# Ledger of designs, part 37: miniprotein binders against Peptidase M20 domain-containing protein C757.05c

Target 1, 375 residues: Peptidase M20 domain-containing protein C757.05c, of Schizosaccharomyces pombe (o74916)
Amino acid sequence: GPLNFGYLSWGQHSILEQDSVQLISHQSLLPAGDNLISLHKSLVEIESLGGNEVNVSDFLKSYLESKGLTVELQRVSSNPTVRDNVYAYLGSQRNTKVVLTSHIDTVNPFLPYYIEGDKIHGRGSCDAKSSVAAQIFAMLELMSEGKVQEGDLSLLFVVGEEIDGIGMKTVANKLNADWEVAIFGEPTENKLGVGHKGNFRFDVYAHGKACHSGYPQEGFSAIEFLLRQCVKLMDTDLPKSKLLGPSTINIGTIEGGAAANILAAEAKAEVFIRVAEDIETIRDIAEDLFDTEHSEIKVIQYSPPQYLDYDIPGMDTVVLAYATDIPYLSDRKMKIYLFGPGSIREAHGPNEYVTFSQLFEGLNGYKRMVMYNLR
Short names: E, the ipSAE of ESMFold2; O, the ipSAE of OpenDDE; V2, 0.75 times the mean of E and O plus 0.25 times the DockQ between their complexes.

## First folded at step 20 (miniprotein)

Design d4 (from c4 with K101E A102L L107R; at its last look DockQ between E and O 0.70; V2 from the best seeds 0.00; counts 0 for: pTM E .735 < .8)
Fold by OpenDDE base, look of step 20:
Structure d4 (fold): chain B 375 residues (1-375), chain A 116 residues (1-116)
Amino acid sequence: as target 1 above (375 residues)
Amino acid sequence: DEVEITVTYNGETYTYYFETPRKSIYFILILLRRIARRGAKEVTITVTSEDPEALELLAEAIKAALELLGYKSVEITVEGNKVTITAKEDGTPLSPEELKELLREARELIEKLEKE
């Protein structure tokens, strides 16, 4: 009789455990205790590195709508990720006398939220989610006090300040809203900025011919050329502003060559000038030095120095050595203020922080500034 | 000693402050080149400094630059710590080679004054 070979059916039950990634709905992130500190914490805990601001924009929309504000998301980009500015106001009047504005993106790397004594640490805790939180609470408190009405005050939070200003450029070009006063939020130690230095950032590429270092006449060193031109730049006295102080030059990076026994065929430097006065002549100097037979210049950022409004009685003033998104709105006939909690000296550091006192002082500062300009 | 340089052209006046007069020459030359390219028919430059050597150096460099830029009737007036240079007629933009030579001459002048 035929031996029935029993087919052992290996039932591979592939348990596809659908890990239901619970999309934690952004609504669940609203803390039960709604105060300035809890809002600031929520903002800082959301990663919003430049180019990845979607989560903080969506959070802000939901939060501000929960407060009874009308909220618009202005699309800046959709590729590779969605990037939206947040514009919020009372009722239907998109034009307001005053706008409180700051950025919601942060520099790299992300740093976790933690408290150390009176210091609140985390990436964006100072630059500029402290300003964002304080501006929001300034509006909410003034609303609750009956001091602001429809058409008086709006909030504008932009993406990509730390990169290229694409958020505020999109506001300038496409957001059909008018303001009489703009109050920019940056770390100013709760002082009114009288002005800030401009940014002139450029890359230099030097080109040479490689050869054996024993026969340098057969080549041309891109490194030697780049070094000599950089020395000429650093040895140029740039005009000092009486208000803004001196212009400063930083050769931030230098790279090139292959080996000590070879003349460098290629070299690169990244240069950053903080401009106190006459950015046009400074650009002409850079082009004269670095747009040559042996080199090319690539302008990365070109932003002139700004003079600001600071006419509010009893507020301290400060000169700022950094640029902001203000130049993108400077052609508008409006007052422009710069004010916010924290120090710019801590903003991009590994120990970035704002104090509890600075945050509350910032809130009171914004309320004062709004009420002064509504008179 | 801070140097003040006032430049008047096309009905506008600009004031610049420098901490190192000798190192300001390159900036001034580039500025003057731009002024000439804009077709300024008359340029007035005033240099104020408490350093007489810096005044002389800057006045000579500015005069030489204006002459090379094709300005005529370059007049220099010295009044204490203030030198006024006035130039007339349309400047001709320098070639890159001519500007390089002007900058070379200015550097050689600075090096001479630093060795004295």
Scores: ipSAE 0.544, ipTM 0.816, lowest interface PAE 0.7, mean pLDDT 88
Fold by ESMFold2, look of step 20:
Structure d4 (fold): chain B 375 residues (1-375), chain A 116 residues (1-116)
Amino acid sequence: as target 1 above (375 residues)
Amino acid sequence: DEVEITVTYNGETYTYYFETPRKSIYFILILLRRIARRGAKEVTITVTSEDPEALELLAEAIKAALELLGYKSVEITVEGNKVTITAKEDGTPLSPEELKELLREARELIEKLEKE
């Protein structure tokens, strides 16, 4: 369509500064009209709701091979559907200094591609096919500029991030590729993610002994116990992080009792703590308060805060409020960055979009991050 | 009224920031209990604050906690806006009842400091 920004060219010429015939040959195979916007459109138009990623994986294999890359499909699952991660690199060296990575699944429901003003709408247009497209073109442009050779840079696109992270888990356990630096793509408004707070969710079930409220000494109020313990929790200052901000405590629901004139035999609270630091001590506090002879605790979610690398000079930073696949690689000795076009505020909703400028700024950001880490 | 607390044990250093020193005592006591349960032979806690009343409150609460945890040598060093508490010669985990009593003692100290 009309959105050709002039990145790609055909004919007998090359934009590379070196005389390598092989690099010139790869450059000359790029089709007319193949650019960041057209790739992004192709990706968004392919439905890849979680569990249904095979078509986007097959598209990426063909597309990346056409650019001269070696592509491995890593089978994650074949039942009920085929689900493949995509790993791509130059030549035969599977280990690279830097990997650009993002996910190719999207949340429900599918939303069609369309352009409105400066906005590109569609499911996954922001989260995370914008990062996928920008990462691919960052690699392709660096290749054409002669700045990336075999062993420098790879691309890794995974399934299942929005559901259970099975794609990246399979990478961590079975891909057997080594990297010094990973650059994860997610919507960060083209800022370096410094990290995100952890999540500690739990339910509390309090137990009492019913009796007439006029004779409370004959029973034990589950509601009174639960309220007192919740107040103790809320009165506890939890650590803050200079990077991530304060820990927060939310008593999201509280319920119990049968009638106003009866001490409550049962009570329940649902608690969500956003953790800035030291989730282990916070869990000890919750267990001390709620794992008692009068109550029990059921842990629903327990994920520690994540701290990331953000040491690239001149790039803005942001604290993120969402989880990523990063924890599956956190045990490795490597630098880990998080960066990508668009805002999480627009992702997952009925009006998901990314702007043209966000895509191009993301492309340039990925090129900058790769070059910084290859120096 | 922000306070910075640095805790060093078993060769590792951890830094914590709290907005409300009085409300941070329970967290700190639970942390110290876990450190003692893990058999730390020496614990060094540094409290940094521009509020001298917060420094005094936390230093006394931490010293009391470490002594109740069974550390036999608990020393306090004051340098400007920084107080360092060093505890040596092992520690013993508190029971729930002992922790409740420690928290009660800490609250009584807080009340005395607020009146003065």
Scores: ipSAE 0.568, ipTM 0.813, lowest interface PAE 1.2, mean pLDDT 85
ESMFold2 (binder alone), look of step 20: mean pLDDT 72; pTM 0.669

Design d5 (from c4 with A102I L107Y; at its last look DockQ between E and O 0.52; V2 from the best seeds 0.00; counts 0 for: pTM E .736 < .8, other shape alone 6.976 > 2.5, SAP 70.999 > 70)
Fold by OpenDDE base, look of step 20:
Structure d5 (fold): chain B 375 residues (1-375), chain A 116 residues (1-116)
Amino acid sequence: as target 1 above (375 residues)
Amino acid sequence: DEVEITVTYNGETYTYYFETPRKSIYFILILLRRIARRGAKEVTITVTSEDPEALELLAEAIKAALELLGYKSVEITVEGNKVTITAKEDGTPLSPEELKKILREAYELIEKLEKE
């Protein structure tokens, strides 16, 4: 019988090329020229959208430790990603007379860093990594000048300001550090905030019954109901503050329905009120209008208007139309200032920028404010 | 024409400023409901405006709301551009449902008065 030589099929060993993901150690990103502009650039180039702040927190820890500061990472969340506040001070004294504080998260979308003339562009270039960079350099310069010692000054950088304030809420509840003065960094055009409007943000869900539009008596339009209640809200005159100006209502989103020939079974609106006065009554209005048989209200943010300290001689003052993380610390017996480089009008825009001059003026502003409060 | 509304209850005084007096009525009604819910036994409201029609409208609306909220002895004093309304609680506190109904009726009344 014929010897059937079985051809041994050579198995192709697929060489799994182990792509050595070079973990670019964050240490290599420190520019050789350590100045305000290089720090600001490094911060802006790191994406830190709300909920994804880990890279900027880790960068700040390494950077501030390299400057001889004691740095604590305060865990805010671990799921789905690690989110840490950064607290830094000299030596071992966690309680300091003054704290410089700002947020390290940014709004969507990410925008790349670039320079255009005297303007530095990028997401967070103005809101609020300009304040973060200027606050850090204010501390470093005051230390080098021998004007700040252990117990005088600390730095606090928080996550999630742009979302829900979870970073500063975690500070308020768990950090266990005391201050006599807090200086908040936000875009104020390098002016002292005398106060800011409150935030009342809520979602409305309207419920109806679908039917053919030719027989509207057999259904109930969630859209029609929602529109009528929104008109009632917009037609309500809200009290004006003499200091803060008017309250403003924005119906930011509206959605619902299936087709033009069907009554809408469901509708939703997202509403934002910038509150000048009496947030409690404004909430009662919203609940009266939108907590009904046909609708429900979900409060997303509730933050009253704030009055701030502005007693520093020779600094200009401003009224701000936006809210901050300040309310989460307002129950503490301390002075609260609001100051920072850049304009809030550019902060959430597609062309967000800060100027070189505004950054240096901001740095000098923070130094002045710290020295005034250390007297 | 800015309207000033001063409300005094439970030993505290609050001052509100409105740019559109006619559209402020709903806010005032909701405020009064809250004051009543807090058990204020005496309420004094002062409305100041250079618009006499707005003064009359607001005074009538506030009076009607206070009466519906169970306040008695509602007194109105008019002094030029200033109307003062003083009311005292003299009755059983209304349920939340009754208060909601009353505010709706007051609002419908005001909408009628604005269309006339």
Scores: ipSAE 0.546, ipTM 0.838, lowest interface PAE 0.7, mean pLDDT 89
Fold by ESMFold2, look of step 20:
Structure d5 (fold): chain B 375 residues (1-375), chain A 116 residues (1-116)
Amino acid sequence: as target 1 above (375 residues)
Amino acid sequence: DEVEITVTYNGETYTYYFETPRKSIYFILILLRRIARRGAKEVTITVTSEDPEALELLAEAIKAALELLGYKSVEITVEGNKVTITAKEDGTPLSPEELKKILREAYELIEKLEKE
C-alpha cells in the first residue's frame, strides 16, 4: 500500500521519528557503502547455522583486517567441519582492558534477509548478528574518534553458542588473552542484564516389575513410584533470588507403562528446574528423590545462576530468563556485562528481526560501556 | 509469607529466601545434612519472618533435624521477628533410615499445616 518515504540519517546520533519516517522498501535505495546497516546485512546473509560457521568467520577476518585490525582465527575444531573463533585487536597487544564479544552461529532454520518497515528480518538478525555488527562499529567509531588505542579494546566472536558452547569453552581454555572487562552481546532490548537463572535439567528413569494389576503385590509400579517422587519435588519450595526471582520446577514430559491392566515396568520423566539459588542443594534433592534402587537420574544440563555487572550510570537493567556463554568465563577476576539489541521473544522464532533504532541504540550503548570502563 | 533463613558455619554466611515456609523444610533438611557431613562443629541458623506460625514451624523443624543429625546442644533464642537456632558439637552423616524418617516427618508437617 502507499507509504510515506523520507530521509533516514545515519551515524551515532541518528534519531528515527516513528510517525513521520518510512524506510525505503527496496534495498538498492538504502545508503550505499560501508556502514552499520550494510555490515549487518552482510552478516545476516551469510548462513552460519550452528556447526557451519566457517563462512562468517572468514568474512569477519577479511572485513576486520580491511579496517586495520590484527585478526587471529582460533581453531575450535576441524572435524567434521572447520570452525574458527575470531579474535581482533589493534596493533600487537593481545591483552586488552575491554573485550566486546558475541556469538556468530545461529539456530535452525535459515531465514532470508529482508526489510519491512523499520524491521530487519533474517535468521540471526537479532541473535546475535545485531550485537556483532554493533560491537564492530562501536570499535571502529571509537578508533576514528581517537578514543581507543592499542591495549584498550578487542573483539571476540565465537562459534557454537546455540548448540554446544565449544567456541567460548575453547577461548576459556586456550586463547591465552587477558581482559579486565567483558561485554557480551545478546538480545536484552539494549538494557544491562543483571543476571540469569541457572538451568538444571535431568531425566529420571524409573524401573518396576510388571504384573497383572489385580495382583499388585507381585510387582512394583514404576509409574506410581515416579509420580509420588515428582509430587514431592513439586511440593518443595526452592529458594528465590531477590535479583533473579523464584526458582521454578517443570516436569516437561512424563511417560511409561504398557497397558491399563499391567503394572508399569518402566517410566520416565524429563525435569527442568530454573535455578535462582544454590544449585548444589537442589541437585542433592533430586538425587535424594530419584537416585534410588527404583530409579536413576541422568543430568543433561547443570549450570549455576549467573550474576553480572550493571554499574553503568543511566542505563536501564533487565533480568534474563535465558542462558549464555558467560559461565565459561565466570571464574575469571573481571567485570562481566551483558547488553545487546533486540528482544529474545523474537530471536529463535520464525519471524526473527531487529529494528533500525535498536541497532543504532545498541551501537551507542556499546560505545558508552567501553568508554565507561576505559576511564 | 516470605521467610529469610541465614546459615552460618565455618566462618561463612549463606542467605536463603523462601515464599512458602512450610514447603521449604525439605530443602533446609537436605542443606543441614550436607553441613553436618562436612563436619561443622557449630551451626547458627537465623529465621526471619513476619509470620509467627512460620517462625515456630521452622524453628521446631530445624531443631528436630539438628538433634537427629547428632548435635548435642541445640538452643533456640527468640528476638522479635527472628529466631536463632545454635547447634554445637559434631554432627554425623544421616543413615538411609534417618533420611527417610526426616523426609516423612517434613512432608507430614506440611500436610498438617495445609489441612486447617
Scores: ipSAE 0.615, ipTM 0.828, lowest interface PAE 0.9, mean pLDDT 86
ESMFold2 (binder alone), look of step 20: mean pLDDT 71; pTM 0.666

Design d6 (from c4 with E98R K101E A102L E105K K115E; at its last look DockQ between E and O 0.57; V2 from the best seeds 0.00; counts 0 for: pTM E .742 < .8, SAP 72.38 > 70)
Fold by OpenDDE base, look of step 20:
Structure d6 (fold): chain B 375 residues (1-375), chain A 116 residues (1-116)
Amino acid sequence: as target 1 above (375 residues)
Amino acid sequence: DEVEITVTYNGETYTYYFETPRKSIYFILILLRRIARRGAKEVTITVTSEDPEALELLAEAIKAALELLGYKSVEITVEGNKVTITAKEDGTPLSPERLKELLRKALELIEKLEEE
């Protein structure tokens, strides 16, 4: 009789390792010691690169609610990720005399939190989570001191400042809240900004015709054209502001072509002008130079220079060479201040830091500014 | 040597400061084009500089630009380190294309004056 070889069916035990992604509930991130330094650390340790601010917004909501504040999340975008501004106030009065505002997004790349002597390092440690932490503690201390009541002070933290200002644009257009005074938090070395330069950022695309470099008459070099127009731009003297200083032009990128022996069919430059005076004429110059038969211009950012309030006695003042989200609220009849801990010179660097002293000075600065404007 | 340029049109006055007067010409021409496009009937420009060569160059360039832009009765007054140019619109508004061509011609004139 035939020997029935029983096929041993090897049962494929698919070990579905349920990687229980422990959703670390944002509640577990509240340090046991609740102080300015611990809050600042918590904010800096949360990655919040522009476009990925959800974790810091959710953290701020939970934290500020734990302090007895009313917190609103204002939806800016839902695709590809949720992006929310955070608006917080006492009780039910959404309109307040003063708002403390800053941004919660950071530039690339993420840098880890660490301490070196008196320096606190990490991406956003200076720009602008130092301002965020100091503004929060300014409100909390003033509340505990009985110096602020419902309707006196609010907090507004926005997304996407470092990209396109979409957070503050959404505030301007959709957040139905009024303020008499706005205090913007940016790295100003704890000085009052008297003004800041505007931003005119644009991309240039030049178009040519490729040919063999031995017969240049049969083609047109997009690179040569772009270079000549860029030289004309750089050789244009732009008006200097007495308050803000000179306008500055940076040709930040240049690319194009295929090979040394071929005329370039395509070229691109990315240009950034820090505008001290007359952004309209500067735009007309750029359009004349770069909106041609052989090129097109794409405006990326258009923000005029700003003049700010600085009428607070006994505070130092500074001129700032960078733009902020302030222009999106400038049409409102309110006072606008710019103040915060740290230096903008360190803000986008690989060694970004704020000092412990700068954070505490920033906290005291915000308290002073709020109390001055509540008089 | 900082140059001060004051422009008055449509009842408003603007003051500009430049560090390199010769390189400011292109900005000034673009500004004048914008002023003309806005239909300014009268334009007064005052240039102040301690460099007499820069004053002459800027005055000639501004005059040429205003004339090409269709302004008539262009008058130049020189008082020490200050040149005042006054122009009045007397003619048909220029098309944007014609205005661009006229600015190009003004720039060519200025380039010639810089090479001399």
Scores: ipSAE 0.548, ipTM 0.845, lowest interface PAE 0.7, mean pLDDT 89
Fold by ESMFold2, look of step 20:
Structure d6 (fold): chain B 375 residues (1-375), chain A 116 residues (1-116)
Amino acid sequence: as target 1 above (375 residues)
Amino acid sequence: DEVEITVTYNGETYTYYFETPRKSIYFILILLRRIARRGAKEVTITVTSEDPEALELLAEAIKAALELLGYKSVEITVEGNKVTITAKEDGTPLSPERLKELLRKALELIEKLEEE
């Protein structure tokens, strides 16, 4: 279908959306030369499924060096595969006031790059190579405009976000660079992420004593115990956050027993709590209810809620439904933002895409966020 | 009705919002137990609500919990839609008997609510 990008005057090789009588609508979706769209295409076409990121890291090193940046590859692992984070900055000052950061791995499976209408398809086209491309061009444009100098801004691209977070873990522990502001790139529809709820997942295993159901005093029903404890949990109101919304409790599965005429000797529930506030007290409640003489818990996930900075006037905000690498840096004394092109709803699916307008809006958003924090 | 609960101890203030005051009591009891177990010498709790039944319910539960946890010099200030409870700790270690009493008191409060 039709493309909503406009073009500049004769001799220019860019796609821009404009609301002017000077707009030239063109069906070509791949402008010539080195620009935001061509960088994005190059990134998306390089397969970087989690654990297989070396080619995109090597590409970024060469590309960023060609733009006059100092580039460090931080080796995360060498065996079975080489996996390198990419850290880039002007000159020799490794510490910068602002860092733009995102991840360069993608989920499975690889999806080929193609353009259909106003959509740029491909694995990682949205999550998160759109943010990577937009962040790079935000820095390059600010450099060209003379608005960024040594010590102001750096780029940090990490491996492994979609699988194990090893890239950002290695940054947190071993990169030894300091920042006052970090701007993380993820699909937020070009809105400031205000935070996300925590995740507390656990399994409960209840134990009873089987007996004939006609003589229940001779046993102990694991199912009845588990059900009663689950009701107590559901009857407990958990804190809400004005920013993140309510905590929620989901007893996702419950099972047990052998037959209708036998008291259940065993029962199990799988519980998922989305935490708005105070995960520590919520864990204490779970332990009080389920770590007992009749049951035990197995913690599957324990991640506190995250609150982010969103103090840039005039920018829309969003509450996130997904996890990021942010927690690995959340202990530092710095401002942390989350912002990027595209919608998470399409990001891991079979039809991943980002639109041209989202990509250019993301570029301009990153420039705005950097300039706000450098003032 | 929404209720706001602010807890101040060790120079830090924590704010909690609950949708259902009667169902928040268990959370609050467990929170106060942890604060006391960590040795907080003074704790200030404020309850803010436009629902006078919620204010009274929570204030009663918090006062009872603090007394069971061994805090003394409990001072209560009521100002319109806000109740402030300040307690100073005099050092009774949390024991299994005190925990059992705390949970029994929570059940007693729940039973009072069901009568109404």
Scores: ipSAE 0.592, ipTM 0.831, lowest interface PAE 1.1, mean pLDDT 85
ESMFold2 (binder alone), look of step 20: mean pLDDT 73; pTM 0.685

